# Designs tried in a protein design chat: VH-VL binders against Prefoldin subunit 4 (PFD4). Part 22

Target 1, 129 residues: Prefoldin subunit 4 (PFD4), of Arabidopsis thaliana (Mouse-ear cress) (q9m4b5)
Amino acid sequence: MQQQGSKSGSEMEVTWEDQQNINIFSRLNNRVHDLDDDIKSAKEKCENLEDAGNELILADEEMVRFQIGEVFAHVPRDDVETKIEEMKEATCKSLEKLEQEKESIVTQMAALKKVLYAKFKDSINLEED
Key: E = the ipSAE of ESMFold2; O = the ipSAE of OpenDDE; V2 = 0.75 times the mean of E and O plus 0.25 times the DockQ between their complexes.

## First folded at step 9 (VH-VL; framework fv_ifinatamab)

Design g6 (from g1 with light chain Y92R; at its last look DockQ between E and O 0.82; V2 from the best seeds 0.00; counts 0 for: pae E 2.9 > 2)
Fold by ESMFold2, look of step 9:
Structure g6 (fold): chain C 129 residues (1-129), chain A 120 residues (1-120), chain B 106 residues (1-106)
Amino acid sequence: as target 1 above (129 residues)
Amino acid sequence: QVQLVQSGAEVKKPGSSVKVSCKASGGTFSRYVMHWVRQAPGQGLEWMGYIIPIWGKAKYNEKFKGRVTITADESTSTAYMELSSLRSEDTAVYYCARESGYSYGSFDYWGQGTLVTVSS
Amino acid sequence: EIVLTQSPATLSLSPGERATLSCRASSSVNSMHWYQQKPGQAPRPLIYDASNRATGIPARFSGSGSGTDFTLTISSLEPEDFAVYYCQQYSRWPPTFGQGTKVEIK
């Protein structure tokens, strides 16, 4: 139901600062979910690049056909190995930054949870299922 | 439907540089390796180098000892070959040639050729 | 670097005759490609991967061979077939071309 009384003048009322904190928490929570997706994707990419590199070690031909979209490039295996390591290094660096950002955001959310639960107790739910 | 159109003929002095362009149409430019091949008057074909546009990676025939620079501009679908420190023996027709995306390293489309004449 | 040696250097034949062009690699390759070139024109793709005809190439052109020995055959020469023919490999870096076989009218 939505028939309710006045919201002014009480410490249990949602103040402007409380609304800012709730909005910040919501934005951070959405960012964590986006980061989780990005981290999963980056880990999968890194694993695929590791597997591709290992496949090259097993192939003993000087030239390889490297697929680029719908076509193949005919490239020296050493150059493909170098490209795969370059891509792996970039992906690992990106993954480290994503994980660092997630740690920072989780820390901020924990601090906001403490403040909001201290004021609103069971009147608010900031937990995930 | 794939077409490679090269820049026009050039006359150059020894010691200068030349930059030949090769504009591709009718296909996806950046996914295909682009090769450069030259042919001196009355002689056979000599491979110069290639570029993989999507990688931004070029490799060269060692005969040229760093005199060749191959680049690509994906936004204009154009490959470039620059040959520096020109000598009279560099007089030749210069071709761009697209590597087939389906074969083991054949060239399936060729530009019309660009005559570069080096004279004192 | 793979050296491709074509033979003969010049093949003088009449229209209707069978042309057989040879390309020998200095070491084994897994594929060979063939091009036709007429004066003032760019090379034209003929055969790729030893035996596959390029788009628009008539059936009188065929390729065969493996390892170090490859052959281009023109079963019955037509007037437009008198040209220079090059073989090319890229089984090993760098790509290399043969020196050419000129097919000329007798």
Scores: ipSAE 0.337, ipTM 0.720, lowest interface PAE 2.9, mean pLDDT 88
Fold by OpenDDE, look of step 9:
Structure g6 (fold): chain C 129 residues (1-129), chain A 120 residues (1-120), chain B 106 residues (1-106)
Amino acid sequence: as target 1 above (129 residues)
Amino acid sequence: QVQLVQSGAEVKKPGSSVKVSCKASGGTFSRYVMHWVRQAPGQGLEWMGYIIPIWGKAKYNEKFKGRVTITADESTSTAYMELSSLRSEDTAVYYCARESGYSYGSFDYWGQGTLVTVSS
Amino acid sequence: EIVLTQSPATLSLSPGERATLSCRASSSVNSMHWYQQKPGQAPRPLIYDASNRATGIPARFSGSGSGTDFTLTISSLEPEDFAVYYCQQYSRWPPTFGQGTKVEIK
């Protein structure tokens, strides 16, 4: 009489809470991707503004042609320098905020990963390719 | 076609203030520098100041010693010039003039002018 | 500031004659602009960047010059050309105008 050990595959029941955690993780993951794009853009802008500022410092001209969209503004160098500095400051502050938000979200995601992996183990994959 | 339309003539007493408007139509407003130039009767042209609407930044001729304030409303495409502590010598036609976006600091469009008369 | 001196103050000529107007800057400038003004009207752009005619300006108008010396030439005066002409610079702060040359009928 071979006792066929009924491997009761304990089908891990997905609770409502589990589903909510998965949904939250997915939303946060999407937001991180958006933030990555925004951060990249902000960094590029910051770099461009820095370069522009450096070019102005090297320029010996009193008046500068500054491009605004499709037209040029013929403006004193000091006014342009001031504007570039203001723009740089604003952009850098924005960048810092984006990075902080990302860090916060990543921390939240890590916590969710711990909870979800503890329950589902190899039955769930939360890693990005 | 770009047009600059200014407010009507003003008669003011010495010590009072005047605010002249310049509404732009037929083009973009925010990207062009708007200048103010005045002309006393029988005299030449005198530059007063400018505003860069998109920046909200204005700069002035030092000769006016802080009596001039230039502002812009992008939503209405309107520039303003306010002159305070008016004197008889401030009697003049005041013009708004748009700086060309393609030249080295020329004025390509002008308002029709606003006569401001300062009399006791 | 850059002082622009126009000469002559008044130029009396007849229709069909050539008009030559001078604008001298107190220091070198990168560009010069010219405006025409008729009585009771706002200034009208005439020449940009020393030599470029504004839109709608007849070929009889021409500009030349560099550095400190600039010239506006009207090859053959028409009756509608009798007006005051101003030169203007904005190569240096602040922007400045010449005192004007009046072209009047002889």
Scores: ipSAE 0.610, ipTM 0.822, lowest interface PAE 0.9, mean pLDDT 93
ESMFold2 (binder alone), look of step 9: mean pLDDT 93; pTM 0.951

## First folded at step 10 (VH-VL; framework fv_ifinatamab)

Design j1 (from g5 with heavy chain V33T; at its last look DockQ between E and O 0.74; V2 from the best seeds 0.00; counts 0 for: pae E 2.2 > 2)
Fold by ESMFold2, look of step 10:
Structure j1 (fold): chain C 129 residues (1-129), chain A 120 residues (1-120), chain B 106 residues (1-106)
Amino acid sequence: as target 1 above (129 residues)
Amino acid sequence: QVQLVQSGAEVKKPGSSVKVSCKASGGTFSRYTMHWVRQAPGQGLEWMGYIIPIWGKAKYNEKFKGRVTITADESTSTAYMELSSLRSEDTAVYYCARESGDSYGSFDYWGQGTLVTVSS
Amino acid sequence: EIVLTQSPATLSLSPGERATLSCRASSSVNSMHWYQQKPGQAPRPLIYDASNRATGIPARFSGSGSGTDFTLTISSLEPEDFAVYYCQQYSYWPPTFGQGTKVEIK
């Protein structure tokens, strides 16, 4: 069954294929923004975990107060060190995956940008989507 | 209003096991360390171990190593203590006790206690 | 592990008198906690971190001390204060309790 009612833009002819490329670029751009937020959060978490681990290295007490959300737990220092290292490893792995996805998407966007600028020249701005 | 409600009294034979439950209500469960403490008749308080439910990590008094298992079920807000290879000397009231969220290491809420009697 | 020794084992007093309960640690600790236990009941928090009253604990209860020597004071005994009192530490693994001081009516 054939799609009802194709439409084209004013001033420039936009083919259905061109529209798909523009739509794909827009979706990828939105995903990059989401990834940037996720990467920022993961980096902050990793920095906070590094700082917490360094503070424990300097501590002299056998027992420490460890914050779990809004609640503190009284925990042997060695157990906290183990937990922080586990959390760092998980966060770093998650961060690597996010950065790999972003790099892939940015590469795809660069390729689409070349095609669309070649056809539409200065009539389109893909930097502000 | 935080409340800890424990399972009912049990009578057990030597060599068997007992599993005592402790259901928390009136607050968050998973982030608070839950301790187990027992008291033999006419005696003082003896710490057995704890669990941090959200970590799933339990630690035990070495006196009971190999005989005690502490677990938690976050979905039901319930902690469990299982003591195996029971002896008559294990006759006691068993308490769960929540560690204070300020966590200077005090216990701010206690269950009502579960009497476990071990006799042949 | 840290051994907590409470004294006296039994304290026989009348209502209105001042009670002084001692808890001595085998090594210096950073904090001490106190509980009250009446017959057939679970322990009740009284004092945490040496000197802070738990929720709902009246002002006649006070705690003091540091290092190895800690004290629970009841300034004027009420009938409901006759019970067993335990001290507890968790400055070092594992948590430990004193053996208790029974405060009984004379």
Scores: ipSAE 0.521, ipTM 0.831, lowest interface PAE 1.4, mean pLDDT 89
Fold by OpenDDE, look of step 11:
Structure j1 (fold): chain C 129 residues (1-129), chain A 120 residues (1-120), chain B 106 residues (1-106)
Amino acid sequence: as target 1 above (129 residues)
Amino acid sequence: QVQLVQSGAEVKKPGSSVKVSCKASGGTFSRYTMHWVRQAPGQGLEWMGYIIPIWGKAKYNEKFKGRVTITADESTSTAYMELSSLRSEDTAVYYCARESGDSYGSFDYWGQGTLVTVSS
Amino acid sequence: EIVLTQSPATLSLSPGERATLSCRASSSVNSMHWYQQKPGQAPRPLIYDASNRATGIPARFSGSGSGTDFTLTISSLEPEDFAVYYCQQYSYWPPTFGQGTKVEIK
């Protein structure tokens, strides 16, 4: 008569705090995706501005045809150069802020992962496919 | 259709200032350079300066020696030209003119003009 | 600055005649624009970039030229064409206008 020891699977009780941590993680994860898109866009803008600056350096004309959205404006070269530099600086600063925010969020997510995996182990998956 | 509507005629004394407005309608405002051109009675056209509204940057004809200030309000699609230290020689019709976005520096739309008379 | 010299100062012609207006730049420019101004009215665009008619401008108006010499031609003058015509450049700072040519009825 082999007594099959009933492994009482201790049903891990999800606490309110656990649920909050999961929700926070989900929100942070979504924000990281948004930030990735924003960072990509900012990088592209920075690159475009740099390219534009380089093109201006090569131009020997006093007046430059500069595209503002869908409109071309005639502006002195020096003024356009200054504007491009200002735009570049602003864009780069914005990019830095976005990257810092992402880093902060990733750090927070890592901390939450530790807590959640410690409790739920293989019953929870917080990894992105 | 784009329209530029300017403020009404002004009579000023020497040494005073005048501010003329130009309201744009029927199109975008912020991306188009707005120029100011004046014409004394029986004379030709004289360029005064411009503003790029979206940049908030203006540039002027040096002939006016800092007496001209051009501004723009994007929220109202209105450009302004202020001329200070008025002289009798400043008596003229003042025009706002939009720079074309599709040409090499032409003005595609003009205001109706504002007569400014400077007299003692 | 670029000086634009228009000639003649006054052109007296009859309806139906051909009008030829000249604009000479002190230095070579990349483009030239033309405006028509009637008494008591604002200038209106006529020709842009040397040879392109502005919107609503009749086919009797044409522009040509390059470098320093530009021409506005009216193939057959209509009564409404008697006005002052200005050329304008913005290839160099600052933008400048010619002194104008008056086309008047003979």
Scores: ipSAE 0.680, ipTM 0.870, lowest interface PAE 0.7, mean pLDDT 94
ESMFold2 (binder alone), look of step 10: mean pLDDT 93; pTM 0.949
OpenDDE, look of step 10: ipSAE 0.491; ipTM 0.802
ESMFold2, look of step 11: ipSAE 0.420; ipTM 0.756
ESMFold2 (binder alone), look of step 11: mean pLDDT 93; pTM 0.948

Design j2 (from g5 with heavy chain E99D; at its last look DockQ between E and O 0.69; V2 from the best seeds 0.00; counts 0 for: pae E 5.1 > 2)
Fold by OpenDDE, look of step 10:
Formats: C-alpha cells, structure tokens, sequence
Structure j2 (fold): chain C 129 residues (1-129), chain A 120 residues (1-120), chain B 106 residues (1-106)
C-alpha cells in the first residue's frame, strides 16, 4: 500500500502588500510601453531634424524654403540652421529625459520582480510575452 | 478665401509708438510667414520685417534700427507690428502681406493697409 | 542688398497699346515677382516666379526674364490696367522692391 503522500499544495495566501506590488508592477509595465513609443517617436524626430540639417548644409542658396510639417517658410538659410539646431537640442534633451525615466522604471520593476518571484515562484509570470 | 484685415488708421505724435494689427482668416495662419511692408505717400514699397508664427521669431530691416517689433498670436491668427520713436517720416500706409510659401518668396495676400500719420 | 531698378518711371499709353515694363537687378537673382497697385488700394500679386500669372490675372499679362533683367508685358492695355507696377525679389536677404512704374493713360 504505497501511501501517496498528498502534496498539500500550500495555497500561498496573497497579502494586501503582494497585491499592491503586483498592481504597481503592472502600472510600471504599462508606463514602460508608453515610454517606448515616446522614445521611438522622439528618436525619429531627432533623425528627421538631423537629415533636414544635412540637407540644408548642402544647399547653396542664401534663402531657402523650409518645411516643418505643413508649414512652409521662406527664410534665410542661417536662420533655418539655427532653428534646426535649437529643435534638435530640445528634442534630444526630451529624449534623454524619457530614457532616464524608462531606466528608473525598469530598475523599479526589477526590484519588484525579485520580491514577487521570491514569494510566488512559478505561480506568477511577470515576463512579457 | 484668405483675408487679411488690418486695424484702423492712427494719428500719432512724434516720439510715440503705434501698434498695427493684422488678422488672418480663411486659412491656416501658422503655416505662413507674415511680412510687413510700408508705403509713404506717393512713394514705393519698403519691406520692414517678418514673423514666423510657429517659431515665434521675427526678423527686421536694419534700416529701422530696432524701432520695429513684429509679433504673432496664433490663437487669434493675428500679427502685430509695433513701431516706436515715431517720426514724421514714418507717415505711411502699413501693409501686412503673407508669404505664399513658394520657393521664391512671393506675397500672395495683402491686408487693406493701415494709415499711420505722425504729426506734431 | 539687391537693388531693383524699374524703367521707365512713367509709361503713358492708350488703351489697346502694348506696355513693356523693365526691372533690372543689381545682381543676378533666381526669380522676380510683380505686383499691381491701384490708387488707394493694396498691392496685389500679378506675376510670380518671373513668368507665372497669379490667380485671376488675365492672359494679357505676361512676365519673362532671368538673371538681372526681367520684363512685364501687357499685350493690350485695358482701362483697369492703368496702375503702378512693382517688381520684387526675395532671392537674397532682405527682400526688396523696385521703385515702381506708373502706367498712365495718354
């Protein structure tokens, strides 16, 4: 008579704190996704500005037609160059801030993962599919 | 149809300032550079400066030696030209004119003009 | 700055006659624009980019030229064509106007 030891699966009780950590993790994870989109957009803008600057450098005309979105400006080349540089600087700074925020959030998420996996082990999955 | 409507005639004393407005309708104000041009009585056209509304930047004819300030309010689609330290020689009709946005800098729409008379 | 010199200063002609207006730039420009101004009115665009008629401008108006020499031609003057005509460049900073040619009735 082999006594099948009833593996009493100790149903790990989810505490209020655990639930809060899970919720925080979820919120942070969503924010990271938003940041990824924002970062992508900012990078694209930066690249476009760089390209525009390069194109302008190749222009030999004193006066240039410059398009920003749906706006057309006929202005001195030097003024356009200055504006592009300003825009580039602003965009790059914004990008840097977004990346820093993402890094901070990722760090926080990593800490939460450690805590949650320590408690729940294989009963929780915090990995992105 | 795009219309530029300017403020009414002004009579000013020497040394005072005048501010003329130009309200744009029928188009996208922010898409275009707005110029200011003046014309003294019986004289030709003189370019004064422009504003790039989306940039909030203006550039001026050096002849005015910093007496001109051009601004734009995108929310009201209105451009402004302020001329300070007025002299009798500043008596003129002042026009706002929209840059067409073409490659060569033509002006496609003009305001009706604002007469500014500077007299003692 | 680019100086634009228009000639003649005054052109006296009769309706039906051909008008030829000249605009000479002090240096070569990429393009030239023309405006018509009637008494008591704002200038209106006539020709842009040397040879293109603005919207609503009759076919009797034509522009030509390149480099430093540009011409506005009115093939057959109508009564409403008697006005002052200005050329304008914005190829170089700052934008500048010619002094104008007055087309008056003879």
Amino acid sequence: as target 1 above (129 residues)
Amino acid sequence: QVQLVQSGAEVKKPGSSVKVSCKASGGTFSRYVMHWVRQAPGQGLEWMGYIIPIWGKAKYNEKFKGRVTITADESTSTAYMELSSLRSEDTAVYYCARDSGDSYGSFDYWGQGTLVTVSS
Amino acid sequence: EIVLTQSPATLSLSPGERATLSCRASSSVNSMHWYQQKPGQAPRPLIYDASNRATGIPARFSGSGSGTDFTLTISSLEPEDFAVYYCQQYSYWPPTFGQGTKVEIK
Scores: ipSAE 0.500, ipTM 0.807, lowest interface PAE 1.3, mean pLDDT 93
Fold by ESMFold2, look of step 10:
Structure j2 (fold): chain C 129 residues (1-129), chain A 120 residues (1-120), chain B 106 residues (1-106)
Amino acid sequence: as target 1 above (129 residues)
Amino acid sequence: QVQLVQSGAEVKKPGSSVKVSCKASGGTFSRYVMHWVRQAPGQGLEWMGYIIPIWGKAKYNEKFKGRVTITADESTSTAYMELSSLRSEDTAVYYCARDSGDSYGSFDYWGQGTLVTVSS
Amino acid sequence: EIVLTQSPATLSLSPGERATLSCRASSSVNSMHWYQQKPGQAPRPLIYDASNRATGIPARFSGSGSGTDFTLTISSLEPEDFAVYYCQQYSYWPPTFGQGTKVEIK
């Protein structure tokens, strides 16, 4: 994002409201990048939990070795299945919240783009690279 | 070097409760399953239950249903076993024992034992 | 539950002799563990997963067996080996112990 200035209109100046809008857009853009990273991490965690759960469905043993932190624990299979489902549910709720926040921010950015491009046209660039 | 240190001997009246502690050192407490095993005088070993401290999940021998509560305090690396409604038959040495994690359910470290005597 | 039956109940031997302790499971298990216990002490890990010596256990201790029949062997008894020995399984819920074999001086 680059602000280059303009000399249009009959009082051409960047108003306090214009500067506020530009600053808000920049903040929102940075937040989207942070959210994208968080969403990617949450999706990966959910995939890993689903893979672990699928592996347990194929297990024949009543007792399984499952990693708890840095060590494997010898734990009843049913207890591991229950724990994995709890973790998946918590991760899915967290992911849902992150995606809802991103959707809201993208909507706000679109509205702000419309206002800023209408006033400054080609003298600014709000597009992502 | 892993060490499990248990609380001292206790004398209790029938109908009361006892809470035995087991403090772990020299290892990562929350990442190991901790078991409780008791031994009545002149008798063999009897498994009571376990806790997975990082999950907060405890599971119990059906024989003790409703009388045993196993908990953990991560901030002090200490596991606890509480036995309620004590009877004279509960007189025993109570051990904590760590699940090795590298075997199919062996216990690689044991506390020194806590003698609980129930008498009136 | 898996019942573990140890035999004999008492094994009376002299130092230098070979001790053979048996543990029979009521149904097939995939692992067996062994502990030594002396008076006034906690159990000491000896053998895990049927045949692996725990850390610091001398080579005279060995384990073998599979399925329902498991054996602990002490090739040449030392004075410190006179104790009670327990087998334990956790292939099935709940963990269970055998009743013990006492190895004593003849």
Scores: ipSAE 0.137, ipTM 0.674, lowest interface PAE 5.1, mean pLDDT 86
ESMFold2 (binder alone), look of step 10: mean pLDDT 92; pTM 0.939

Design j3 (from g5 with heavy chain G27Y; at its last look DockQ between E and O 0.75; V2 from the best seeds 0.00; counts 0 for: pae E 2.9 > 2)
Fold by OpenDDE, look of step 10:
Structure j3 (fold): chain C 129 residues (1-129), chain A 120 residues (1-120), chain B 106 residues (1-106)
Amino acid sequence: as target 1 above (129 residues)
Amino acid sequence: QVQLVQSGAEVKKPGSSVKVSCKASGYTFSRYVMHWVRQAPGQGLEWMGYIIPIWGKAKYNEKFKGRVTITADESTSTAYMELSSLRSEDTAVYYCARESGDSYGSFDYWGQGTLVTVSS
Amino acid sequence: EIVLTQSPATLSLSPGERATLSCRASSSVNSMHWYQQKPGQAPRPLIYDASNRATGIPARFSGSGSGTDFTLTISSLEPEDFAVYYCQQYSYWPPTFGQGTKVEIK
């Protein structure tokens, strides 16, 4: 008498709440990708401003030819220095905010992962390849 | 074509203020430094200050001891020069002048000038 | 500030003659600009960066010099060239002008 163990594949019922959690996770995940791009851009801008500042420090001239878009302006070195510092400060603050937002979202995603994996286990994959 | 058009002549009393406008056209206003230069009757040219519209920053000749305020409105492509505590010696033609982007600090375009007369 | 001294104060010449205008800086500057001003008109750019003619400026106008000494030359004066000429520097803060040279008809 071979007891054919009926593998009752318990079809895990997806609830409305589960679907909402999945949707939220997806939205958050997309936002993280956007933030990654924004953070990268902000970091690059910060680095460029730092380099510009360093170049200015090495300049021996009182007046500096500074590029404004496609136009070069002849500006006192001190004015350029001040502007670069202001831009750096603003960029760094913006970067900090982006990083904080990302951290918050990542935390939320982690919580959602716990809930979703607890229910669906190997039936769901929330990991990015 | 680049044009700088200034406001009309002004007659002012001593102690009052005058505000001269300079409307720019034919180029991207925010990308060029706008200077102000004055010329008393029969005299030479005197630099007063500038504004960098894209930065929103102005700098002045110390000779005027804080009596000069230069501003810019990017929405209207207009620069302004306000001179307060007017004196008879402030009687002059006032010019706006664009700083060239292709040279080391030359002024490539000038307004037509605004005569400001200060008299009691 | 950089003081620019122009000489002579007045230059009286006839049409067709050569005009030589001097601008001396109190300290060495990297560049010099020249402007022409006619009575009742705004200054117009003539020479920029010591030797470059501005747009529309005839070939009879030329600039030269370096350091502290700069020269504007009009090879052959035309009637329309009688005006006041100013030199200007912006190598150092603040920008400054010379006192001007008047070129008048003899």
Scores: ipSAE 0.386, ipTM 0.776, lowest interface PAE 1.4, mean pLDDT 92
Fold by ESMFold2, look of step 10:
Structure j3 (fold): chain C 129 residues (1-129), chain A 120 residues (1-120), chain B 106 residues (1-106)
Amino acid sequence: as target 1 above (129 residues)
Amino acid sequence: QVQLVQSGAEVKKPGSSVKVSCKASGYTFSRYVMHWVRQAPGQGLEWMGYIIPIWGKAKYNEKFKGRVTITADESTSTAYMELSSLRSEDTAVYYCARESGDSYGSFDYWGQGTLVTVSS
Amino acid sequence: EIVLTQSPATLSLSPGERATLSCRASSSVNSMHWYQQKPGQAPRPLIYDASNRATGIPARFSGSGSGTDFTLTISSLEPEDFAVYYCQQYSYWPPTFGQGTKVEIK
C-alpha cells in the first residue's frame, strides 16, 4: 500500500532526491504488507503441523492411515512422524527468513521517515493505523 | 482406467543388477503407494517393498533391504525397482502393485509382471 | 512378521461344488485380502477387508472371518474359478501373503 502524503503538497519544493526517497518508502511499505501476509500464512502452517504431530502422538497403533489428497495411504506411524517433523522444520526456516527480511525493511523505512519528516514535517503522513 | 505396464523380460548373469520399470496411467500416480512383489516359478508371492511417490520415501522387506532400491519418477508416472548382486534364487516374475486408497492395505491393480531369469 | 497359513494346499473339486478356503494368521489382524491367480497371469483382486468383493467379482465369491481365522467361499464353482488363491494382510509391517491354495478340477 502507498502512504498518503508521501508526495508533499504544493507549498513545498520536492527535489529529485526527495521523490526517490518517497518512492522507495512506498515500495518498501508495500513489501512489508506482502511480508505480513506471508508471515501469517507460514505461522498458520506451522501451527497446523504442530497440531497434526500432537494428534499423531496420541495414536497408539503401529500403522496409520495418512491422507494424500482424496486418497489414504496405509503407512507406518514412525514414517508419518518423520515426515511431519521435516515439514515443520522447513516451514520454521522459511518463517525465520521472512521475519529477517521484514526487520531489515522496517529499519530502512525508519531511516527514510527521519529524512522525510525532517524536511516535510506535517506536510506528509508516513504512519500506519 | 487404471493400468500398470511393466518393462520386458530380462536375462541376467549372477552378480549383475536389473532395473524393472512400471508405468502407471489412469490415476494420479504420486498419490498412491506402489508396491513390488515377486514370484519364483511355481512359488507363492513375496513382498519386496514400496515407495510413496509424493514423499520420495521407499521402504523394504528386510530380506531384500541391502539389495533392493525402489524409486519413482513423478514426471513420467513410472516406478522402478532395482535388484543388485543377482543370484540364481532371484529368478522370478516381478510385479508392481498399487495400494488401494479405499481399503486397509489391499493391492487393487497389478502390472502384467516382468520375468527376470538369472543364469550362469 | 505375521505368518499366513492357508489350508488346504490343494482342493480338488468339480464345477458346481462349493469351495471353502482357509487363511489363519499367526496373530490377530484387522483385515484380510484375497487374490485369484491363473497360470501366466498377475494376481487378480478378489476380496478386500475380509468381506468386500472387489470391482467386477461375481457374487459367488464371499469372504468372512476376523481375528486370526479367515475364509474365502465360492458357492458354486465355475470352470473359470480353477486357479490359485492367496490371502494377504497389511495390519502389521510388513505386508505378507499366505502360501496359496490351488483349486483344481477333479
Scores: ipSAE 0.359, ipTM 0.718, lowest interface PAE 2.9, mean pLDDT 89
ESMFold2 (binder alone), look of step 10: mean pLDDT 94; pTM 0.954

